VH-VL binders against q9c0h5r722to879. Designs and how they scored, part 20

Target 1, 158 residues: q9c0h5r722to879
Amino acid sequence: WSSESIKKPMIVTSDRHVKKEACELFKLIQMYMGDRRAKADPLHVALEVATKGWSVQGLRDELYIQLCRQTTENFRLESLARGWELMAICLAFFPPTPKFHSYLEGYIYRHMDPVNDTKGVAISTYAKYCYHKLQKAALTGAKKGLKKPNVEEIRHAK
Short names: E, the ipSAE of ESMFold2; O, the ipSAE of OpenDDE; V2, 0.75 times the mean of E and O plus 0.25 times the DockQ between their complexes.

## First folded at step 7 (VH-VL; framework fv_anetumab)

Design s6 (at its last look DockQ between E and O 0.04; V2 from the best seeds 0.00; counts 0 for: pae O 7.3 > 2, off the site)
Fold by ESMFold2, look of step 7:
Structure s6 (fold): chain C 158 residues (1-158), chain A 121 residues (1-121), chain B 111 residues (1-111)
Amino acid sequence: as target 1 above (158 residues)
Amino acid sequence: QVELVQSGAEVKKPGESLKISCKGSGYSFDYYWIGWVRQAPGKGLEWMGIIWPGDSYTYYSPSFQGQVTISADKSISTAYLQWSSLKASDTAMYYCARIYGSYFRGAFDIWGQGTLVTVSS
Amino acid sequence: DIALTQPASVSGSPGQSITISCTGTSSDVGDYNYVSWYQQHPGKAPKLMIYDVSNRPSGVSNRFSGSKSGNTASLTISGLQAEDEADYYCSSYTDSGTYYVFGGGTKLTVL
């Protein structure tokens, strides 16, 4: 977990568009989790995150590794809970690439054991939801590829 | 223990300056909005403004814009409310409170004990 | 600078239920789900009782519940007890540029 901005993606890329979007995405993730000041309400921040991952396929693995980073060794309990929540929201709209699937599955699986639960944050419950959504997303691909996510869909996915 | 502790009561004359403090402990002070709320004697609660201590971004209620200054020193986990020239109508209890939940739109979940400011000739 | 409307006072007997109303507009209570309720005993700081319309913080009795319909939010206290005697304030987010607005407060008397 980090309170700082990032200057480059977690995943190495030479694509200028991906680099720019990765840095902006990290800020949005921090805003949703309450780690960065935001003017937009959380529902619309989540909408923007989901829209970026849906519309920019090259950003999907980066999005998920950023969420893994921000939910690892995160001792801010509300932030931790919101990070898992955001992962579940995004998995309702698109999977990671097949290459990254096994890593994300393993990460989520390791958190399904109740030993990971902390007082006030039921991490294993979030991880179970994410696990099921990951399996579904991998079978069906990105949700509704012709239309971007909307507020009602984000509200439902939460 | 999450706590906001405010500076002690003040008795002042009109025209004097004043700076009161609100010190947070037991949580990540930089990552929560702090709001200031006024309660005049026998009256209700009035929201004055908010600050994000992490970068000192402030936003004031229109009723208080230009009337007070809200500031913070994150290195000592402290927010401040200050007047350059007090008026008798500034006599009130002043609370600081932490905003929790979805950013600045969340509820005031932790309140300081209040600072009574009395302004009289 | 737009206040939420609350009754000035309400009363009830121990064991009964009472409801305190908080009426605003579509630009605050109606359109948003950021209504909160505060209890204030004399000489003490306010205490958060309900947030986001209907959620109770840890340590707040389930005798306290919140709801809204249209532009009116409600705080209901069931099983009324003497310790519930206090002032109660509602608050809401507003998109009018003030961000927060409080109600005028309601004095609850336990008979």
Scores: ipSAE 0.062, ipTM 0.678, lowest interface PAE 6.5, mean pLDDT 85
Fold by OpenDDE, look of step 7:
Structure s6 (fold): chain C 158 residues (1-158), chain A 121 residues (1-121), chain B 111 residues (1-111)
Amino acid sequence: as target 1 above (158 residues)
Amino acid sequence: QVELVQSGAEVKKPGESLKISCKGSGYSFDYYWIGWVRQAPGKGLEWMGIIWPGDSYTYYSPSFQGQVTISADKSISTAYLQWSSLKASDTAMYYCARIYGSYFRGAFDIWGQGTLVTVSS
Amino acid sequence: DIALTQPASVSGSPGQSITISCTGTSSDVGDYNYVSWYQQHPGKAPKLMIYDVSNRPSGVSNRFSGSKSGNTASLTISGLQAEDEADYYCSSYTDSGTYYVFGGGTKLTVL
């Protein structure tokens, strides 16, 4: 977990667009998690995050690794919960790439044991939910069609 | 030991209903896809569908969509395959299988012993 | 619609190496590493022998190996033994409406 912004993508990429969007994406994640002042309500922030990941395939792994970062050693319980919530939301719309699937799967799996739950926040519940969503997304792929994610879909993905 | 145990052989008549079972043990049943595979006598393997026991989410092969119902009871780690009205052509061996834990990319690593369903008048 | 084509039968003598091919009608078999191989003895359930084109599950003999070239996946059995006589099926995950497809199967006879 970091309270600071990132200056470069967490994953290795040569895509200039991904490089540019990665920093903005992280800010949005921080906003949703409550670690940064938000310019919009959380629902719309989540929509923006999901839309970016959905529309830009190269940003998906970056998105998920950023969420992993922000949910690791995060002592802010509300922030932590929101981070996992956002992960679940994103997984409802798109999976990581096959290359990154194993990493994300492992990360989620490690958090599914209730013994590791933080007092006041049942991370294992969130992780189990994310695990489920990840497996589904791996089979179905990203949301299909030309219609972008909408607020209602975000709401239902929580 | 991880295993899937299926219900016993069935002998039925056309028009009868049937529900066969597949019980998992030795692993977290809720977090692995379970698939059903049909094998007609002397024929190859046919994928029928899969279910996520955690919430009973299902996918069917187009060939089996509407022909069978796949369900699960996670409380007893059991998946089901059922017919509302059997046909003679449903005579086959039916296998349940767990999708491999890594990536869940179409590899069935644990198989039940199979349930032979015979439908004849 | 994706179909996997296998030879109906192959044969070999003990100690030999044989290869079973599995050819997809689409690029999915080549584009994705989701090909698996199953061994089935008469009256028995299939057994996973290879997954993700070339990975071998624990407990499976190292005589079994998998590879792919283009749209064709291959199962190679080295040092053929009598116990290897069985039917072999390839399978692949697909993003089509049929998420999982099996080949027609290959009967391996050990002479």
Scores: ipSAE 0.016, ipTM 0.617, lowest interface PAE 7.3, mean pLDDT 89
ESMFold2 (binder alone), look of step 7: mean pLDDT 89; pTM 0.930

## First folded at step 9 (VH-VL; framework fv_anetumab)

Design u1 (at its last look DockQ between E and O 0.53; V2 from the best seeds 0.00; counts 0 for: pae E 9.6 > 2)
Fold by OpenDDE, look of step 9:
Structure u1 (fold): chain C 158 residues (1-158), chain A 121 residues (1-121), chain B 111 residues (1-111)
Amino acid sequence: as target 1 above (158 residues)
Amino acid sequence: QVELVQSGAEVKKPGESLKISCKGSGYSFTYYWIGWVRQAPGKGLEWMGIIWPGDSYTRYSPSFQGQVTISADKSISTAYLQWSSLKASDTAMYYCARIYGYRLYGAFDIWGQGTLVTVSS
Amino acid sequence: DIALTQPASVSGSPGQSITISCTGTSSDVGSYNYVSWYQQHPGKAPKLMIYDVSNRPSGVSNRFSGSKSGNTASLTISGLQAEDEADYYCSSYTDSGTLYVFGGGTKLTVL
C-alpha cells in the first residue's frame, strides 16, 4: 500500500497510452479507496476505473497489480475493504490476461484464508467473492457488446 | 483423501434419458472447477465442459453445447452430466475431473474412476 | 474438432529416455504455458503427470519432465520402466473457440 502516486506503470509496457493512463488509474483507485480526495462519488469513480480497464486491454493487468499493491499491507481498514470491493467490481467486467491470471488468482486465493481477516473487515469474504468473479471472467472474457459499463452495473457488481 | 467417485455403469437404449453423477470428497467442493471428459471406446480424451459448483456456472465445448447438460449440487458435493435423449454415438467412458488447485487452465489433477455408458438398441 | 498432434506410438527399452511430442498452434501451445500431460493405463482413469509445461504434481516420479519450444510441447521419460507403458495425452488451454484441447494420445511401449 502507498499513499503516494506512482510515477510509472507497475508493469513494464511499451504502450505509450498505457504508460500515460497508469498513473491516472492509480489515482482513481486511491480515490475509490478513500486514500485520495475524490473528484466524484464512489460509484462514478469505480465506473471510471472499470471503464478504463474495459476499454483498454493493456490497462487490465496494470489495474489489477495496482489493486494488489493497495490491498497489501494496508492498515486502513476502510481503504482495504474498498480496495477489495473495487477488485470485485473490475472482475465483473473483465479478467486479467492469461499471463497475469495465475498471479492474481494466487493472490486472491491466499487471502481467502480467514487468518487475513481484521477487526470488522472480513477480507476472506471479499477474496472469495473475487475468486468466483475471476473464475467466471476467465471463461467469459470481458463484458461483451459495444456499450460501456454503467453505474447500475457497477452497483450490481458490488 | 481427495477423490471423485462416479456413479455406476449404465446400459441404455437410444432415446432414453440419463443422468450420471460425480461426488467429491476430501476437499472444498465449491472452490474447484469440475470438468467432464468423454472417451469413446479405443479413442482419445475429449473435453466436454466444466462447472463451477459454487454457483453452477457452466462452460461447454462447442462440440457438446446443447448435447448434454452439466449441473451440480454443492450441498452434497456432486456434479452431474445428463442427456435428454441418448444416441448410440454417446457410448463411451465418461470421466469427471477436478482442475488442479485453484487454477483454471486445463490441469485435471483428480479424476473419477469413470462411468461407462453403453447405448444400444 | 481440433486436437493437438501427437505421435501415435513410441517405444523404448528399459533404462532409455523417450520423448513424446505434442504440437499445437499459436492459439494454444504456442501462446500459453498451460500444457498438461496425462498418463492412462488400460482400463484406468488418466493421471496428471505434468502441468504448466514442466511442473510435476506431488507423487509423480522425477523421471517425467516437460518442456516446450514454439508450438511443440514435449514429455520426456527418463530411465524407462515397464510400468511406464501406457497411453499419454497432452492438453492445453486454447482460445480457438474452446477452453481446452487434448492431443490424440500416444501409446508408449516398453520393449
Scores: ipSAE 0.016, ipTM 0.626, lowest interface PAE 7.5, mean pLDDT 90
Fold by ESMFold2, look of step 9:
Structure u1 (fold): chain C 158 residues (1-158), chain A 121 residues (1-121), chain B 111 residues (1-111)
Amino acid sequence: as target 1 above (158 residues)
Amino acid sequence: QVELVQSGAEVKKPGESLKISCKGSGYSFTYYWIGWVRQAPGKGLEWMGIIWPGDSYTRYSPSFQGQVTISADKSISTAYLQWSSLKASDTAMYYCARIYGYRLYGAFDIWGQGTLVTVSS
Amino acid sequence: DIALTQPASVSGSPGQSITISCTGTSSDVGSYNYVSWYQQHPGKAPKLMIYDVSNRPSGVSNRFSGSKSGNTASLTISGLQAEDEADYYCSSYTDSGTLYVFGGGTKLTVL
């Protein structure tokens, strides 16, 4: 977890556009999680994150590794819950690439053990939901049409 | 015990319909893909298609698109493979198999025992 | 026209080491590490022996190992035993539209 901005993507790249988009994506993730001040409400922030991942295929793996970073060693309960929520939201719209699939699956899988739960945040419940979304997304591909995220269905997993 | 149990062997005539089943037990059935694999007598394995039992989403191999129907009834943890009009060339062993969730793409970790379908006049 | 190429047969004597090849393309074996190997005894369902190129499921003997170089994956069986006599199939994910492909199969004979 970081409260600071990033200057370069988590995944090494020489693509200047990807570098800039990765830094902006991280800010949006921080805004959704409540770790960065946002002028837009959370639903619109989540929509922008999902839209970037859906529209820019080269950012999908970066998006997911940024979410892994922000849900790792995150002791801010609301931020942690919203990080897992955002992962679940994005998995409803697009998968990671086949290359990155195993990494994300492993990350989610090791959080499915209830030993990872914290007071007020059932991480294992979020992780189980993300796991099944990942499996389906990997074999169905990105959602054909853009659909505004429905955050309230995901939040019931708290 | 994790297992897939398939329906028994079938002997049919060309033009008849058939629906064979694959029942999963010992695991959360709706949370794993189920694939169907054909093996003609003395031949190799051919992937036919997959289903996500949670919402019945299916994807078919191009070679089998439009020739069979894959479906599931999640309330009884059962997947199905169905023909509306059998051909003699449909004679084969048919396996269902679970896709390995942690190692997705190309790993079928649990296989049913197979259903032999014989189509002859 | 997507297929994984395996030799039709291989043979070896008890105690020897043998290798079965599985050659694909850059759209499958060459680009992805989702190669699996299945053992099929006569009249039986296939059994997963190796996944993700080189990993063994629980309960599979360490005499079975897998590797990959370029567009070719390999299954190696060391300390060959009579019970290893079976058909062996490779499989891979493919991004060419069929999602999965199998090899044609290799009949292993233990002399």
Scores: ipSAE 0.008, ipTM 0.624, lowest interface PAE 9.6, mean pLDDT 84
ESMFold2 (binder alone), look of step 9: mean pLDDT 92; pTM 0.942

Design u2 (at its last look DockQ between E and O 0.04; V2 from the best seeds 0.00; counts 0 for: pae E 17.0 > 2, off the site)
Fold by OpenDDE, look of step 9:
Structure u2 (fold): chain C 158 residues (1-158), chain A 121 residues (1-121), chain B 111 residues (1-111)
Amino acid sequence: as target 1 above (158 residues)
Amino acid sequence: QVELVQSGAEVKKPGESLKISCKGSGYSFTYYWIGWVRQAPGKGLEWMGIIWPGDSYTRYSPSFQGQVTISADKSISTAYLQWSSLKASDTAMYYCARIYGWRLYGAFDIWGQGTLVTVSS
Amino acid sequence: DIALTQPASVSGSPGQSITISCTGTSSDVGSYNYVSWYQQHPGKAPKLMIYDVSNRPSGVSNRFSGSKSGNTASLTISGLQAEDEADYYCSSYTDSGTLYVFGGGTKLTVL
């Protein structure tokens, strides 16, 4: 977990668009988690995050690694819960790449143990939900169609 | 002990319907993919499809899409494979299997003993 | 469905080392490390021997090992024993319209 912004993508990329969007994406993640002042309500922040991941395939692995970062050694319980919630939301719309699947899967799997649960936050429940979403997303792929994610879908994904 | 136990051998005629079962025990049935694999007599293994028992989400091989139905009842830790109308070509051994480590891309680590389905006039 | 390519048969003497190849494409073996190997004795269900290219499940002999190079995965059985006589199938995740694909199988005979 970091309270600071990132200055470069966590995953090495040659894509200039991804490089640019990665930093902005991290800020949005921080906003949703409550670690940064939000420019919009959480629901719309989540929508923006999901939309970025949905529309930019090259940003998906970056998105998930950023979420892993922000849910690792995060002692802010509300922040931590929202991080996992956001992961679940994103997984409802798109999977990571097959190459990144194993990493994310392992990360989620390790957090499915109730030992990770803390005062008032059942991380294991979020992880189990994310695990299910990850497996399904891997089968179905990203949200189909021309229409981008909407607020109602975000609400339902929570 | 983790195991999958399948229903007994079936002898059917063409046109008949059939539903065979696969019951899991010794593990959390809800959080492991279950797959079905066909093996015709003297032939190799064929991947048919998989199901997530938690919500019964299914994915089929293109070759079996619309030909069979995979379902599950998580309350009794059982997965099913069914035909609405059997063909002679459906004669085969059918295995259910669990995917290793809850993973989608994992291997099948636990196998049922198989159900022999014979379809003949 | 297109199966992964395996030799129809291989043979070896007790104590020898044999290798079974499994050739796929860039849509399966070549792109992913999700190759598995199964052993099947006559009248029995398949048994997982190797997963994720080179990992052994608990209880599987260390005589069995797996590797991959390019689009070809390999199962090596060292110190061949009579009990190793069986059919062997490779499998892989694939993104070519189906999720999983099996090889055609290889009959291993111990001489």
Scores: ipSAE 0.018, ipTM 0.653, lowest interface PAE 7.3, mean pLDDT 91
Fold by ESMFold2, look of step 9:
Structure u2 (fold): chain C 158 residues (1-158), chain A 121 residues (1-121), chain B 111 residues (1-111)
Amino acid sequence: as target 1 above (158 residues)
Amino acid sequence: QVELVQSGAEVKKPGESLKISCKGSGYSFTYYWIGWVRQAPGKGLEWMGIIWPGDSYTRYSPSFQGQVTISADKSISTAYLQWSSLKASDTAMYYCARIYGWRLYGAFDIWGQGTLVTVSS
Amino acid sequence: DIALTQPASVSGSPGQSITISCTGTSSDVGSYNYVSWYQQHPGKAPKLMIYDVSNRPSGVSNRFSGSKSGNTASLTISGLQAEDEADYYCSSYTDSGTLYVFGGGTKLTVL
């Protein structure tokens, strides 16, 4: 986990647009998790994150690896809970690429053991929900992610 | 060790100004909201307002809006509560408290020891 | 300001269980699970005992538990001890524009 901005994406890319979008995406993730000041409510921040991942296919794996980073060794418990929540929200709208699927699946699966639970945050419960969403998203959106994110669907996904 | 340390007790006359402080240590001060809570003698707790020390964004309870100023100096990890003109009815214990997490729904997990303000003739 | 309703006082004997109620509305306790409980001994700052309805922070005895039903949250203290004698306050998020609301407080007397 990091409180700082990033200057380059987690996944190596030569695409100038993807590089800028990855840095903006990280700021939005930090805002949702409460690690960066946000003027918009969490629901609308989550909408922006989900919309970027849905509309920009090249950012989907980057989005999920950023969420993995921000939920790993994160001792700010509410931030940790919000990070897992945001992962579940995004998985309602689009999967990672097949190339990245097994990595994300393994990450989520490792957190499903109750040994990972902390005071005030039931990590295993979030992880179990994310695991279900990942499997459903991969089956439904393997061809294309067809459903556009909106506030009603994000509220439903929470 | 996470703690909030407040400035000492104050005895003032009506019409005087006052600024009391709350210094945080043992944690990343700019990553948590700081709230102020008033307790009049023999009375309950009243929420006054909150501040995000990172950019000094404030939100006040309607009961205290316009009556006090909440501010912070992040360079010294300190929040402030200030009156421009004290009234006898401002006599109370004033607590600062840290809100756990970034959301405005959070509980007050760490409390300062309190600053007693007495305003009398 | 809008206050949550608590009984003014409650008493119990050592070893007994007691429950303190905190009644709000659909704008706070009824719609949100952001209820917390604070213990305050005379001359001391409040101490967080329960957050998010039922969670205990570390260092708080498991004799303290919280729950909610409808618009009413409850703090239960089992195995009552002399040190539990204090004032207890509930608090909740509210969507009424004030953000936070406290209950009026309950004085617990251990007989």
Scores: ipSAE 0.000, ipTM 0.489, lowest interface PAE 17.0, mean pLDDT 83
ESMFold2 (binder alone), look of step 9: mean pLDDT 91; pTM 0.938

Design u3 (at its last look DockQ between E and O 0.03; V2 from the best seeds 0.00; counts 0 for: pae E 13.9 > 2, placed apart)
Fold by ESMFold2, look of step 9:
Structure u3 (fold): chain C 158 residues (1-158), chain A 121 residues (1-121), chain B 111 residues (1-111)
Amino acid sequence: as target 1 above (158 residues)
Amino acid sequence: QVELVQSGAEVKKPGESLKISCKGSGYSFTYYWIGWVRQAPGKGLEWMGIIWPGDSYTRYSPSFQGQVTISADKSISTAYLQWSSLKASDTAMYYCARFYGSRLYGAFDIWGQGTLVTVSS
Amino acid sequence: DIALTQPASVSGSPGQSITISCTGTSSDVGSYNYVSWYQQHPGKAPKLMIYDVSNRPSGVSNRFSGSKSGNTASLTISGLQAEDEADYYCSSYTDSGTLYVFGGGTKLTVL
């Protein structure tokens, strides 16, 4: 977890557009999680995050790694819960790339054990939900990932 | 019995329109992509495009974008491949095939019998 | 750019093993395990023989096996029989806008 901005993406990339978007994406994630001040309400912040991941395919794995980072060693209960919520929302619209699938699956699976609930947040419940969303996205997420997100879909995905 | 049944062979002249069909049965039609594959006489397979029948979302191979129209009528479990103006170079066998899986994970597991289209003066 | 290269033809005698290669790039065969193989007899539709590099659909003989190493996938047919004489195509997922690409095809002749 970090409260600070990032200067470079978590995943090494040669695409300058992806590098710039990764830094802006991190700010949006922090805004949704309540770790950075935002003027837009959470629903519209989530819409922008989901839209960026949907539209910039090179950003999808970076998005999920940033979410993993922000849900790891995060002692802010509401922020932690919102981080897992945002992961579930994004998984409704697009999967990670095939290369990253197993890492994200492993990360989610490790959090499904109730032992991880010692922080006052039911992390295992969120993780189980994300696990099912990931499996669905891998099988049918191409349909959802091929269609632009909108506000109604974000509201339903929560 | 899961199957894809295509419409019969066509003999056409250049400039004519044509719409061929691919009817699925024995499975939930709207839960699988349907792809179209061309095979010119004596040549290999070429992927033309794919449709999600549930909402008619389509993707075309760059070589076929703007050259054909792929559509579906989910109420009768049927996909279509359509030309507004046929060319002699459109002479080929055309297959529809079910794509099992998501965009990232899958293969063409069920194939139609093919529709031979012959376009000549 | 992405291209799947197959030999134009391959031959073998009954009872022998043969291998058909499918060479792509690190952006398709090298990076993904979504290589499939299709068999096509004259006048017939293609039939899926191998998916995900090495998996056989139900009803496909265990004489057919698949593998890959680096950027090259391979279809191996053991105990070659006359009925195996056909065209064989590989395919792969690709990062390109095409989504799917076929190899050029290999004519297998059983001597």
Scores: ipSAE 0.006, ipTM 0.505, lowest interface PAE 13.9, mean pLDDT 81
Fold by OpenDDE, look of step 9:
Structure u3 (fold): chain C 158 residues (1-158), chain A 121 residues (1-121), chain B 111 residues (1-111)
Amino acid sequence: as target 1 above (158 residues)
Amino acid sequence: QVELVQSGAEVKKPGESLKISCKGSGYSFTYYWIGWVRQAPGKGLEWMGIIWPGDSYTRYSPSFQGQVTISADKSISTAYLQWSSLKASDTAMYYCARFYGSRLYGAFDIWGQGTLVTVSS
Amino acid sequence: DIALTQPASVSGSPGQSITISCTGTSSDVGSYNYVSWYQQHPGKAPKLMIYDVSNRPSGVSNRFSGSKSGNTASLTISGLQAEDEADYYCSSYTDSGTLYVFGGGTKLTVL
């Protein structure tokens, strides 16, 4: 977990668009988690995050690794819960790439043990939910069609 | 590509032991359940049991509890099904399959090609 | 004993729509959305066609759909084709996650 912004993508990339969007994406994640001043209500922030990941395939792995970062050694319980919530939301719309799938699986698996639960935050429950979402997304792929994610879908994904 | 490759057909006699294998590739073997399914000739699918390769946690169908042993070696992405003493009634096709999802919910989304086991005197 | 009951056989003509039922106890089928459907051609391994009652994996024809009412899950195949002739099995995990069961299977014949 970091309270500071990132200066470059966490995953090495040559894609200029991904480079450009990665830092902004991280800020949005921080906003949703409550670690940064939000420019909008949480639902709309989540929508923007999900939309970015949905529309830009090259940004998906970056998105998930950023979420892993912000849910690792995060002692802010509300922030931590919201980070996992955001992960679940994103997984409802798109999986990581096959290359990154194993990493995310491992990360989620690591947190499925109730021993990781903290006072007030059942991380294992979030992780199990995310695990289900990940596996489902792996089977179905990203949200189909040309219509972008909407606020109602975000609500449903929570 | 994600796939499960099983060991070849076996012809055995009653009383003999047998261990067949199922090797996974193209995915994180450690983080998916592997189940074994029996199909006797001309019969339906029978769930035998399932194993979590990560820690070898195993559950059996009551019908197969004590009849077979399911194991895994995650270092080589391989699951095993073994008998200590085969019976003629063990003659069947045996499938391994990857179970997506958690312990509570999911489906077998990837299947091996099957291993035919024939037990006859 | 936990059991999922399927009809032994169903048949239909090309272009028709057929439905295969899978009936279990309320706890087995009705409490959670664990029902899956598998297609098996002769001499081949089963293939996942539907999971979680109504979800279709990538690569599976949209002619296949799943639903559930009460303790009965249903697989519907629309626009029946010759290639659909196969055995179909429903399956479900128990709500406690302790036992997985297959139905008896249904042989689909395309006339």
Scores: ipSAE 0.015, ipTM 0.610, lowest interface PAE 6.6, mean pLDDT 90
ESMFold2 (binder alone), look of step 9: mean pLDDT 91; pTM 0.939

